# Designs tried in a protein design chat: miniprotein binders against q9zu90. Part 36

Target 1, 292 residues: q9zu90
Amino acid sequence: MKTELEEEEEEEWRSVHEVLLIVLPYLHSLFELLSMIRVSRSLRDAIRDETALWTKLVIEPPLSSRLTDDILSEFSSKSAGKLKTLILRQCLMVTNKGLRRVVDANPLITKIIVPGCSGLTPEGIMECVESLSKNNHKLETLHINGVNGFTKQHLSALYTYLSSEGTIDLEVCPKCDEVRMIPSCSRESCNQKQRKCRGCWLCIPRCAECAVCLVGSDTESQEAACGNDDVLCLECWLVLPKCRFCNKPYCTNHSSRRHEIAITDAASRPSFECEACYYRAGTNPYEVDYQI
Below, E stands for the ipSAE of ESMFold2; O stands for the ipSAE of OpenDDE; V2 stands for 0.75 times the mean of E and O plus 0.25 times the DockQ between their complexes.

## First folded at step 15 (miniprotein)

Design o6 (at its last look DockQ between E and O 0.64; V2 from the best seeds 0.70)
Fold by ESMFold2, look of step 15:
Structure o6 (fold): chain B 292 residues (1-292), chain A 100 residues (1-100)
Amino acid sequence: as target 1 above (292 residues)
Amino acid sequence: TDQERINDYMQEANELQDEGNYELAVLMFFLALFISREHNDKTMVAQIYNRLATLFSQLGEHEFAIYWYQLALDVAEELGDQETIQDVQDELERIESQHE
């Protein structure tokens, strides 16, 4: 016969397990899984036993900086050979050998996304794609931006194993003939009138926020606070928060450069100064900081 | 209706965390997080990251608490939320002073 304490503990776990089953399909990254594992032995055991959960492996900051080939193999092994999607963002310590081990153990992979993994080489990627193409298996997505050294010849060789355009996130830029990312443009006139906006970021001026092209006399660009001649389309410029002094916005990726201004009125909206304006007080003695 | 679900999950998660029911609290925080991400509600995402960080600090999992605080800080910086930035930075300093 069970005690009242034992019955209460079993009912509590039953409730937790019911919620866990709802949460599992939505888990995004390895960091989230590892966090849950640290909460209790019951969660650890439930997560480790759920092999279907491990068909997708996502490793990104903050954990990506600590990921080695051996650690990668350990976590990928939890899929029991059924891994479908491998996403590694900025995993600088992963090498060709580490990636190859995962691919060889998981022949069903359809997506490989490895942005910023500078430890990989074009040759290593090609070997993985060749291995996956066996048995008429198709790799549907290969994102390799940030892997150094891809040439036109590498892309041609990769496409002998791949089924369709758009599988690889790098292309040969028609303007500079370099292997680059070519952003898509949602501007309707470009998609319908064969306008010449197809080109890499260096060849086609684009909005730093939304990547829409800014070529031709019918487009206008606005200066961003980000520097390096970054520009914005009017739509993004209008909605992005502006430096209170120079009226230039940062794009979202550079928003950490804002110097936020403390608000004394509850009804006031937050405001900021860009780096250039914030430090102007040290070189412009007739102006003072807003807050004193 | 989804905003009401987020609010309900957050309220329940906070109560569970205060009671020490960390297993169910973390799951309720994740439910709120997934809905908040779907709606691109970055303000709520930062709040949930911050609550998760305090939960892991209460568990004694200081390294994970630091990671969750860093995630909260990243979103707060993206939003320009100086009050949250300062609060998270104060918590990070507190944890580092107590951590070896």
Scores: ipSAE 0.652, ipTM 0.897, lowest interface PAE 0.9, mean pLDDT 82
Fold by OpenDDE base, look of step 15:
Structure o6 (fold): chain B 292 residues (1-292), chain A 100 residues (1-100)
Amino acid sequence: as target 1 above (292 residues)
Amino acid sequence: TDQERINDYMQEANELQDEGNYELAVLMFFLALFISREHNDKTMVAQIYNRLATLFSQLGEHEFAIYWYQLALDVAEELGDQETIQDVQDELERIESQHE
């Protein structure tokens, strides 16, 4: 039995405005914000008047494909120059000019995250960082993985403006000497700065599931059904569902490629067929009796 | 518990939606969503995305409904939840067919 007080409190919490104020700080993306705006005029008006909400702009799929420089400028202008965080994921139509316009209008930006924004260039990013570095302001986070064309010279130049290691998500790979993202390793013994597994995805084999490095004599790797030379550590391989025919698992990221087999027998574990086996329907060359 | 809170918000959101109070319903779904994300409860996240998609569909906001269904689908595919995948795909096809 909820106490009368709990019922009254629950009734008091039924103010749209009160609940809105609780929700607004936790919004993840512009998409969520726009969604709320589409629900009612009341919510739209309330959100419009909350300038504090516009200090963080997050645009990610599915909206990313429609974001132009002009639209980006429109939304960034709502911050009234107080934008601090700009996150653009896979915004293919955003150009250097578009990003620069936002940065110039918002000199207090401390976080820029633009993964997969292929319309950007290293030179465009550099100009933005230079602009933000005026008046003793410093950018704190710059994630630029997916912006193509970065050289060591570009990184060196960026670090002249960015004083802290780790501000940029790109590094010079110690294995191939190319500018790439260097993943962390989930292995506890690899949590050291001078880990042997320090290298980009191309140089260091890693489990597609848990990102543990597969470097060393004791690291057995198993092939995944994912293709692309995806490999799994033994631990992940053991627990992942395996194709009924080839006994290869998909990693979780590629689990959608499973063709579920309608098992008529209630007692049989749901089994799937991988794409490769599915399209080879007729001669299963991989009838290896894996007696598990 | 956080799970109880999620359930309470979901229940309230559903009731509010049934009453036509879409403003409070959407907010309650978001409250449930935030807790679910914090706990990395992808199953609940997918369910909430699906509910939001349905809500926007009822509002006639078909574009937003499609986007929310796509988010639900992406999570369901990650989970290998074939039932949810099929349900969402069916709804997407339905919406697309009605607007052609």
Scores: ipSAE 0.788, ipTM 0.950, lowest interface PAE 0.5, mean pLDDT 88
ESMFold2 (binder alone), look of step 15: mean pLDDT 80; pTM 0.750

Design o7 (at its last look DockQ between E and O 0.64; V2 from the best seeds 0.68)
Fold by ESMFold2, look of step 15:
Structure o7 (fold): chain B 292 residues (1-292), chain A 100 residues (1-100)
Amino acid sequence: as target 1 above (292 residues)
Amino acid sequence: TDQERANDYLQEANELQDEGNYELAVLMFFLALFISREHNDKTLEAQAYNRLATAFSQLGEHEFAIYWYQLALDVATELGDQETIQDVRDELERIESQHE
């Protein structure tokens, strides 16, 4: 009794639904979920009651710049108290109050990952972690780099609320005794304990790209364009794109600081100038205009 | 290989998009994206972002298209891919001038 149009729509939906089931486990961020919901009413309706999608809430750039406490509360409420993983990357507008509301509504959270959320404070984080520790619940992961003001006392107290295998991304640096992020080092000699490189970025010279240590007279490095005397190991330096004037590269994380030269000739190789060279004084001002 | 599968998904999705089957097209672009992330294939990742952005622009979801283009721009910048950077910047300018 179905019309030809209804049969086509049902067959298309069946095919869409089969692929959707394959896609759902791999969704990474809230932005991806919201995008899929906007594609069609049928896709929105199929996703509407997938509560498993709301056990993990991930907000990161570029969407993170718009996230307020109220918007965070709106999206976290969709988990209906089942949220287990909260990841907020560079969400500068989120405050202690916003985080606390999410935590209070979601007592099952085991992972809080808030790198670069500079609107949070150590006291706000402590309050959230204390709240989660009730009912024999133990936090498994706490990443708080970029939250200013953590002390050794804060760190010690935080570990009393975590599971025995729990991790925090800040440590007391064994070289300067300050609470810092301690990068891991992939250098083989460090993994074999042939080198002593455990320490923060201020105490151990490291490649700005791969964080491998640059201690010892047998390591080679070159200056990066990133500033603050950042350096790169030779391997990273050789492969990273370089400023056409000074031949210094940016690390990948600072690649947005490049002043890109527009490509107007299909045979032209892409190029850029670093900030220092782009704003330099006393050089030929007309040289840049030829790269339009 | 998984890279071959990702490229096949992108090609099939492009055909579906041209036919107006945006539901399947978007889902297949996501499959390609997930494979690119598993293999740390930034070139495929940028392609998937760019095609998702185009799909959402064609759907009239311009705010989402802008964010997908921003993701494409971030990866193209990481790669130093000036051609893609300029193409994406041109598309962002067109969308912003039409909708702001």
Scores: ipSAE 0.648, ipTM 0.889, lowest interface PAE 1.0, mean pLDDT 82
Fold by OpenDDE base, look of step 15:
Structure o7 (fold): chain B 292 residues (1-292), chain A 100 residues (1-100)
Amino acid sequence: as target 1 above (292 residues)
Amino acid sequence: TDQERANDYLQEANELQDEGNYELAVLMFFLALFISREHNDKTLEAQAYNRLATAFSQLGEHEFAIYWYQLALDVATELGDQETIQDVRDELERIESQHE
């Protein structure tokens, strides 16, 4: 007869196992997996034995800065050659050799997403794609934005192995003839392959908030407080909080630069001061001709 | 609603954590996190990250806690949630000071 305590422990474990089975399919990153492994031995053992979990390897910040070729090889080996998806975001220490080792060990990889991996080169990527293209296997997704040095010749060569449009996230910009990512446009009228706003982020001005193109005579753009020539469409500009002094908004991505003004009056809309105004006020309180 | 369910998971996970059942607590925090991603609910996402960070801190897994707090901070920054930003920074400072 199991003791009441043993029955309670078994019931608790059953509950953990049931919830674990629900959670496992939704795990997004290696970090999440590693986190679970650190919780308990039981979870570690459960995850270790599930080879299916290792068919997708996602490494992103903040773990990216610690990922070496050897560590990458170690984790990729857990798939037992069944890795399908490899996502490495901003993995600066990963080299061509490291990526090649993973690809050679996992010939069934269908997705390679390596944005910001500056240790990789076009030649290294090419070798990986060539390797994967053996035995009638095809890579389905190759995101290589942030890998520097891609030329038209490299893209042309990649497309000899990758026959489908859209497999690669880099294109030849029709405006500057450079190999770059061409963003989509959120404007409905621009949702066509031959849209007038087709161009890289350097060639086509876009709203920093909603990525709508600001091409055309009727598109008013407003300056953002973000700097870097960030512009906003009128619609986004209208709804974003604005600096109390210069009336410029930050985009959502740069909202952290807001200096909140402690307004004592509960009824006043939270106002902020932009960084530029903040520093101006600090240097000469009298020169702030806030003439709106 | 999925939002209600996620909130229930967070609450239950907190109770489980208080009881010392960290395994189930963490799993339920993950469930809430996944719901948040499905619905693009950044507020819920930040909460889930923060709760996970706290859980790992309590487990003595300080490195993991720091990383979860960083994720919470990033999302809270995107949201402009100054309260959460400050809370997370305070916790990060606390953890860092204890391990110096």
Scores: ipSAE 0.745, ipTM 0.935, lowest interface PAE 0.6, mean pLDDT 88
ESMFold2 (binder alone), look of step 15: mean pLDDT 78; pTM 0.726

Design o8 (at its last look DockQ between E and O 0.87; V2 from the best seeds 0.76)
Fold by OpenDDE base, look of step 15:
Structure o8 (fold): chain B 292 residues (1-292), chain A 100 residues (1-100)
Amino acid sequence: as target 1 above (292 residues)
Amino acid sequence: TDQEEINDYMQEANEQQDEGNYELAVLMFFLALFISREHNDKTMVAQIYNRLATLFSQLGEHEFAIYWYQLALDVATELGDQETIQDVRDELERIESQHE
């Protein structure tokens, strides 16, 4: 006879397990999965036994900086060869050898997304794609923006293995003839196949916030606090929080650079100081022409 | 409504956490998180990240707590939520000071 306590524990565990099965398919990253594993031994054991969970591996910041080829191999091995989706964001320590090892162990991979993985090379990617193209298997998605050194020849070679033009996130820029990502334009009038604003970020000025092209006489651009010649369209500039001192906004991607000003007055809108103003104010408070 | 469902999961998660049922608590927070993400409710996402960070801090998982606080901070900064930014910074400072 199970004790009343044992029955209560079993019922509690059943409830946990039921909810776990609902949650697991919706996990976005390895970090979330690892987080659950750290909560308890019971969750760890339950997750370990669910091989279906390991069909998608997503590694992104902050874990990206710690991902080695060996660690990547360890986690990818948990799929038992059934990995379908590999997403590695900014994994700087991952090498061609590391990626190839995963691909060779998982011949059913259909999606590879490796933005910012600077340890990879075009040749390494090619070898992986070639490997996956064996036995009539096809890679469906290849996002390789941030892997440096891609040439037109590399893209041409990749397309021999890939069935659709939409598979790769890199294109030959029609403006500079370099292999780059070509952003879409959010402007409705630009939503045509042969839009005049078709070009890479270096060739076509775009709003750092909404990626709308700033090409044409009617496009007013505003400077952002982001630096790097980031510009904003008027619409985005109007709605973004602005530096208290220079009235320049950060784009959402650079919002972390805001130095928040502890406003003691409850009635004042939260204001921030941009990095440029912050460092200037620290050196000479009198030289900053604060255009109020 | 989806908002009601998020609130229900958050309430249950908090209750379970208070009772020491961290397994159910974390799962309920994740359910709330998934719905919040689907609806692009960044405010709720930041709150849930903060709650998860707190939960992991209570478990003694300081590294994971820091990571969840960082995620909360990133989203709160995007939103300009000064209250959450300050709260998260205070907690990060607290954790860092305890491990020096």
Scores: ipSAE 0.784, ipTM 0.950, lowest interface PAE 0.5, mean pLDDT 88
Fold by ESMFold2, look of step 15:
Parts: C-alpha cells; structure tokens; sequence
Structure o8 (fold): chain B 292 residues (1-292), chain A 100 residues (1-100)
C-alpha cells in the first residue's frame, strides 16, 4: 500500500510530466535544455528519453565558447542519427573534424548554420557538404559567414552540390569581386531599383543598425559610438539612446558597451556614457576634477 | 487570449517558485517564454530571463543563473530598460561577491 506522501509525489510528477510534454516541441536551444536538466533528476531522465527533442541542436554565446569537438559529438549523438538542424554561433573551438563527425553520424541534416566559427575552413565545409550530398540528399541551408578563407573558387564548388542560389549566405560582391555577405537594403528607392546598392559592407556605406545604404546626396548619417567610423542613418540615430557626453548612440549589437549611470532618484531619466567618454584619461575637465 | 495565457503562466510560475516547486515553475516560465518569443515581445522575454536567473540562483546553480542574467541584460540593454539593467547588475554583483 502506498503512503499518502508517495501518492502525492506521483501525482505531482504526473502533473509536471504532462506540462513537460507541451513544452518539449518548442525547446531547441542547448542552453535551455541543459537548464531544465539541472533542475531535477526527473526532468533530466524525461528529457534524455525524448529523441525527437534532439533533431535541432543550437549552441550560441555565451555557451558556445566552451564547446569542443568532443562535447559537440556527445550532444549530437543524442539525436540517434536524426539530427536535421545544426546551429553553431561563434563556436571557436569546433574544428573541421568535429563538424565532420556530426555530419557523418547524421546524414539527414538539411540546415548547417555556423556563423563566426573561425576554427572551420572552406575545405572542411566542402567535405561536409560533399558527404551530405550522397543519396540525392541536398542541404537546404548553409550559413557560413565568419568562417575565414572562402574564395570564389570555393563558392563555385559549393554550388555544384547546392542548386539554389539562396542556399549560401555568402556571394561574390559585384564591387570588389570578393566573397562576402551582401546585406539587404530596405530603402524604398533600392527596392524599386532606382539605386545601385548591391555590395558588401566594405563597398557600400550602410547604417550600422538597419543596413540601409547611405549613398547619394539625399541621405544623411551621423557617427555612432561603435568605433571604426560606423555611421547610422538619421532614422536610427534619432531613436537610439545616446551617450550623455558626446551624443553618439551605439547600434543595438553594441548596446552592451554602454556604461549605465546609477539612478538615485525616481525622477531621473536613464542615461549612459559610451566607452570612449567613460575611459577618457584626463582629457575631460570635469573628469580630471573628480578623480582622486 | 495569448496575453492572458502569458499572464497566467507567469503568475503560476512565480507562485510555484515561491513554494520551492522549481520543476513546475521552470516549465511555466518556458511556456510564457515561447508565447512571448512568437509575438516578438522583447520586454516580456527580458522579464522571463530575469525570473529564470533568479530561479537558478535559488537552486544554487550559479553558473546557469549568470548565463540567464546575461541574456536578460542583453535584451534589457537593447530596449533601454534601465530598471531591469540595474536589477540584473545588482544580482550579478551579489553572485560574484559570493564567489570572490
């Protein structure tokens, strides 16, 4: 005969398990999965047994900095050969061998998205794509921006395995003839083909926030706090929060560089200092006066 | 509708977290998170990340708490939400001082 405590524990787990089954189809990030595994042994065991959960493997910052080839192989093996989508964002310690092991074990992969994985090479990517192309299987998505060393010849070779021009996120820049990512432009005149803005970031001046081109005398831009002479279109510049000293905003991608100023009263408006203003050494009279 | 579901999940998650029923709490937070992401409600996403960070801190999983706080800080910074930014920085400072 079960005790009252044992009956209550079984009912509580049954309730938790039913909710887990509703959540599982929507969990794809490895970090989310590992977080749930750390909550309890019961959740860990339930998640371990759900092979459908492991058809998509997503590793990104900050977790991506700790991902090695062996750890990648360990997690991908949980897919039992059924992995379909592999997303590795800025996984600097993953090598060609690590990626190849995953691809060889998972012949059904249709999406490989590896932005900023600088430990990979064009040759390693080519070998993976060649392996996946067997049995008339075709990779549907290959995003490799940030992997160094792609040439026009590499891109041409990749196209022999991939029949769609939109499959690869790199293309030959029509301005510099180098393999680059070419951003989309939402500017109305560009959508209507009234301006020539097809080109990479080095060839076409663009807003650091929204990527619209900044060519022509009728476009206005202002300097961003991001450095490297990054600029923003007036629309983005006007709406982004600004450094209280230099009045320059960060783009969203660099918003973590803001030095937020402590708020001591309820009526204070939020403000921040950019890195350049925050770390100026004795060039601002007010900073010199307040240093001790 | 979906906003009502988010509110209900968040309320139950907070209640379960207060009672120490972390399994159900984390699942309720994830349900709210999924709906919020589907609707691109970044304000709610940041709040849920912050609540998850607090939950893992209470579990003693400090590394995971730091990661969830970092996610909350990223979104709150994107939004310019100074209250959330300050709250997250205070909690990160507390965790770091316990591990000096």
Amino acid sequence: as target 1 above (292 residues)
Amino acid sequence: TDQEEINDYMQEANEQQDEGNYELAVLMFFLALFISREHNDKTMVAQIYNRLATLFSQLGEHEFAIYWYQLALDVATELGDQETIQDVRDELERIESQHE
Scores: ipSAE 0.658, ipTM 0.902, lowest interface PAE 0.9, mean pLDDT 82
ESMFold2 (binder alone), look of step 15: mean pLDDT 80; pTM 0.763

## First folded at step 16 (miniprotein)

Design y1 (at its last fold request DockQ between E and O 0.53; V2 from the best seeds 0.68)
Fold by ESMFold2, look of step 16:
Structure y1 (fold): chain B 292 residues (1-292), chain A 100 residues (1-100)
Amino acid sequence: as target 1 above (292 residues)
Amino acid sequence: TDQEEINDYMQEANEQQDEGDYELAVLMFFLALFISRELGDKTMVAQIYNRLATLFSQLGEHEFAIYWYQLALDVATELGDQETIQDVRDELERIESQHE
């Protein structure tokens, strides 16, 4: 009894809805969800109605810079108390109060990942963990690197509420006795012979790209352009793009510091100058023409 | 293969976008994106971010288009892809001059 137009609309929505069901489990961040919501009312309504989708809330750049406590509360309320995973990356405007509000409203949270949230404090984290530990609920993951001020006493107190080693991404560094992130080392000699490479970035020289240790006479390292005495293992150094003057590469995380050089030949490869070489050339009038 | 699936999804997404079916286009771009991320194909990831940015610009969602362009620029910068970097910068300037 339906018209041809109504049948075409139903067929079109059925096709879109089938693909949406395939996409939903792979959605990662709030930004991706909000993007889809802005496309149409139909996508907005379908995403809103999927309750399983809202058990995880992931906010990271670019949206993380806009996230306030009130906005966080607004989006977490869509979970209707069933939030299990909260991931906030570099959310500088979120405070202890904002985090506590989410935790109090969502007692089923098992994963809190808040790297680079400098508005949080160890005391605020402690209150949230204590709150979640009621009713024999166990927080399974707590990643807090970038939250300033954690001490050994804080870690000890946190582990009175937590289930197992490895729940927290910070440890006491065996070299400096400070609470630090201790990188994993994939170097085979370290895995099998228990070499003494267990330690934080300040205590163990490591490749700025892959984090393997550079301890001992059997390791090779090269200087990076990144500064702060960053070094690279030979394997990473060989594959990373190099400054055309000093032959030093940036690690991937610092690749935005490259001063790209225009190419005029289809056969030529892209090249760049590092900041140090660029500014040395830029302050020399005889070298200004290389930048034009 | 996964690469053939990416190519198929991208082709379908582009066709749907040209026909104005933005719902199916965005979903196909996301399918291609998820596979590209699993393969570590950052060149394809940057291309998909750029296509999504263009799609949101066509929708008039300029704020979201800017965010997707920023993501494309980040990945293109990691890759040293000067052509993509310049294309994205030109589009960002066009959008900003339209909404000063």
Scores: ipSAE 0.698, ipTM 0.909, lowest interface PAE 0.8, mean pLDDT 82
Fold by OpenDDE base, look of step 16:
Structure y1 (fold): chain B 292 residues (1-292), chain A 100 residues (1-100)
Amino acid sequence: as target 1 above (292 residues)
Amino acid sequence: TDQEEINDYMQEANEQQDEGDYELAVLMFFLALFISRELGDKTMVAQIYNRLATLFSQLGEHEFAIYWYQLALDVATELGDQETIQDVRDELERIESQHE
């Protein structure tokens, strides 16, 4: 008769340190890491000593707007030259000089992802790629969508340093012959390499939500509230929240433009007003002056 | 299940936060966050961002709280989660008003 008392195995709560070691590899951004550092001195000290964490630097909104070249240099220096992955999303204040400084200090970088970094130029990117291509090193991933001004000549030059097709997220659009991102198409019938819908977002109408091509007579499209002639496939249109007045949805990327309507009635579905309707409501077109 | 695991981490995180162990609380929230992201559960992600924002607010880390609230707001807006949108906006207004 083994006594029931022994099975209170006190689930020894893993020490903060043990749990930290589990969490650290899964951090997605510098923001998350910095957040953890702010919680306690103990966590800060533990993270500071983990040099392996600094081999990947991910800066994305909301921190992107505050990232300067100097701050970027400071954080990249923590890798001690072992940075492999640099991801900068929407970092508007980062310049060619800032990026070059990071690249020169970290010759082992294999992945550069800088979407929306409008302070960068094709020439600045080229110099970085050239620098990294020294000593038989190769950059494996270069995402430069949102860096303006890329020409075919720039792409051709980049490909002299980059051995594989698909390293760069920009292509020459087969429809307009301009350098742009060519979205994939989620439609099964479009999975072929020679898909008729191969083209940039300007040449091929696509759902603003799921990027499925809207090419073909049988493809129903719905207008989005997003403006810019954004359209939605029927499937996405059906599931997206719609403006109470015009019944147009925003795509996910433009959802921040929703003006939420304080619903007084708990039973009513959350409704929003689109910007266009919101600004029109000042001129209620349905104020029919019923001058009785 | 993954959902049960998320719930367990969330429960533990809340308990630890109530006890004043912010270290363990934040770690548990992150564990819940990672699973939620892997599952694509944007609703839970928004909730966790909101909880993290609250935690940082309690720590007096108002700048970080604002950033976490902004992340929560962005996801909640994507989902059309009006309750979370309103809650986050109210908290942002509160924090901003206290630092003016």
Scores: ipSAE 0.787, ipTM 0.951, lowest interface PAE 0.5, mean pLDDT 87
ESMFold2 (binder alone), look of step 16: mean pLDDT 81; pTM 0.768
ESMFold2, fold request of step 17: ipSAE 0.690, 0.646, 0.668; ipTM 0.910, 0.903, 0.900
ESMFold2 (binder alone), fold request of step 17: mean pLDDT 80, 80, 81; pTM 0.760, 0.761, 0.771
OpenDDE base, fold request of step 17: ipSAE 0.772, 0.773, 0.771; ipTM 0.948, 0.947, 0.947

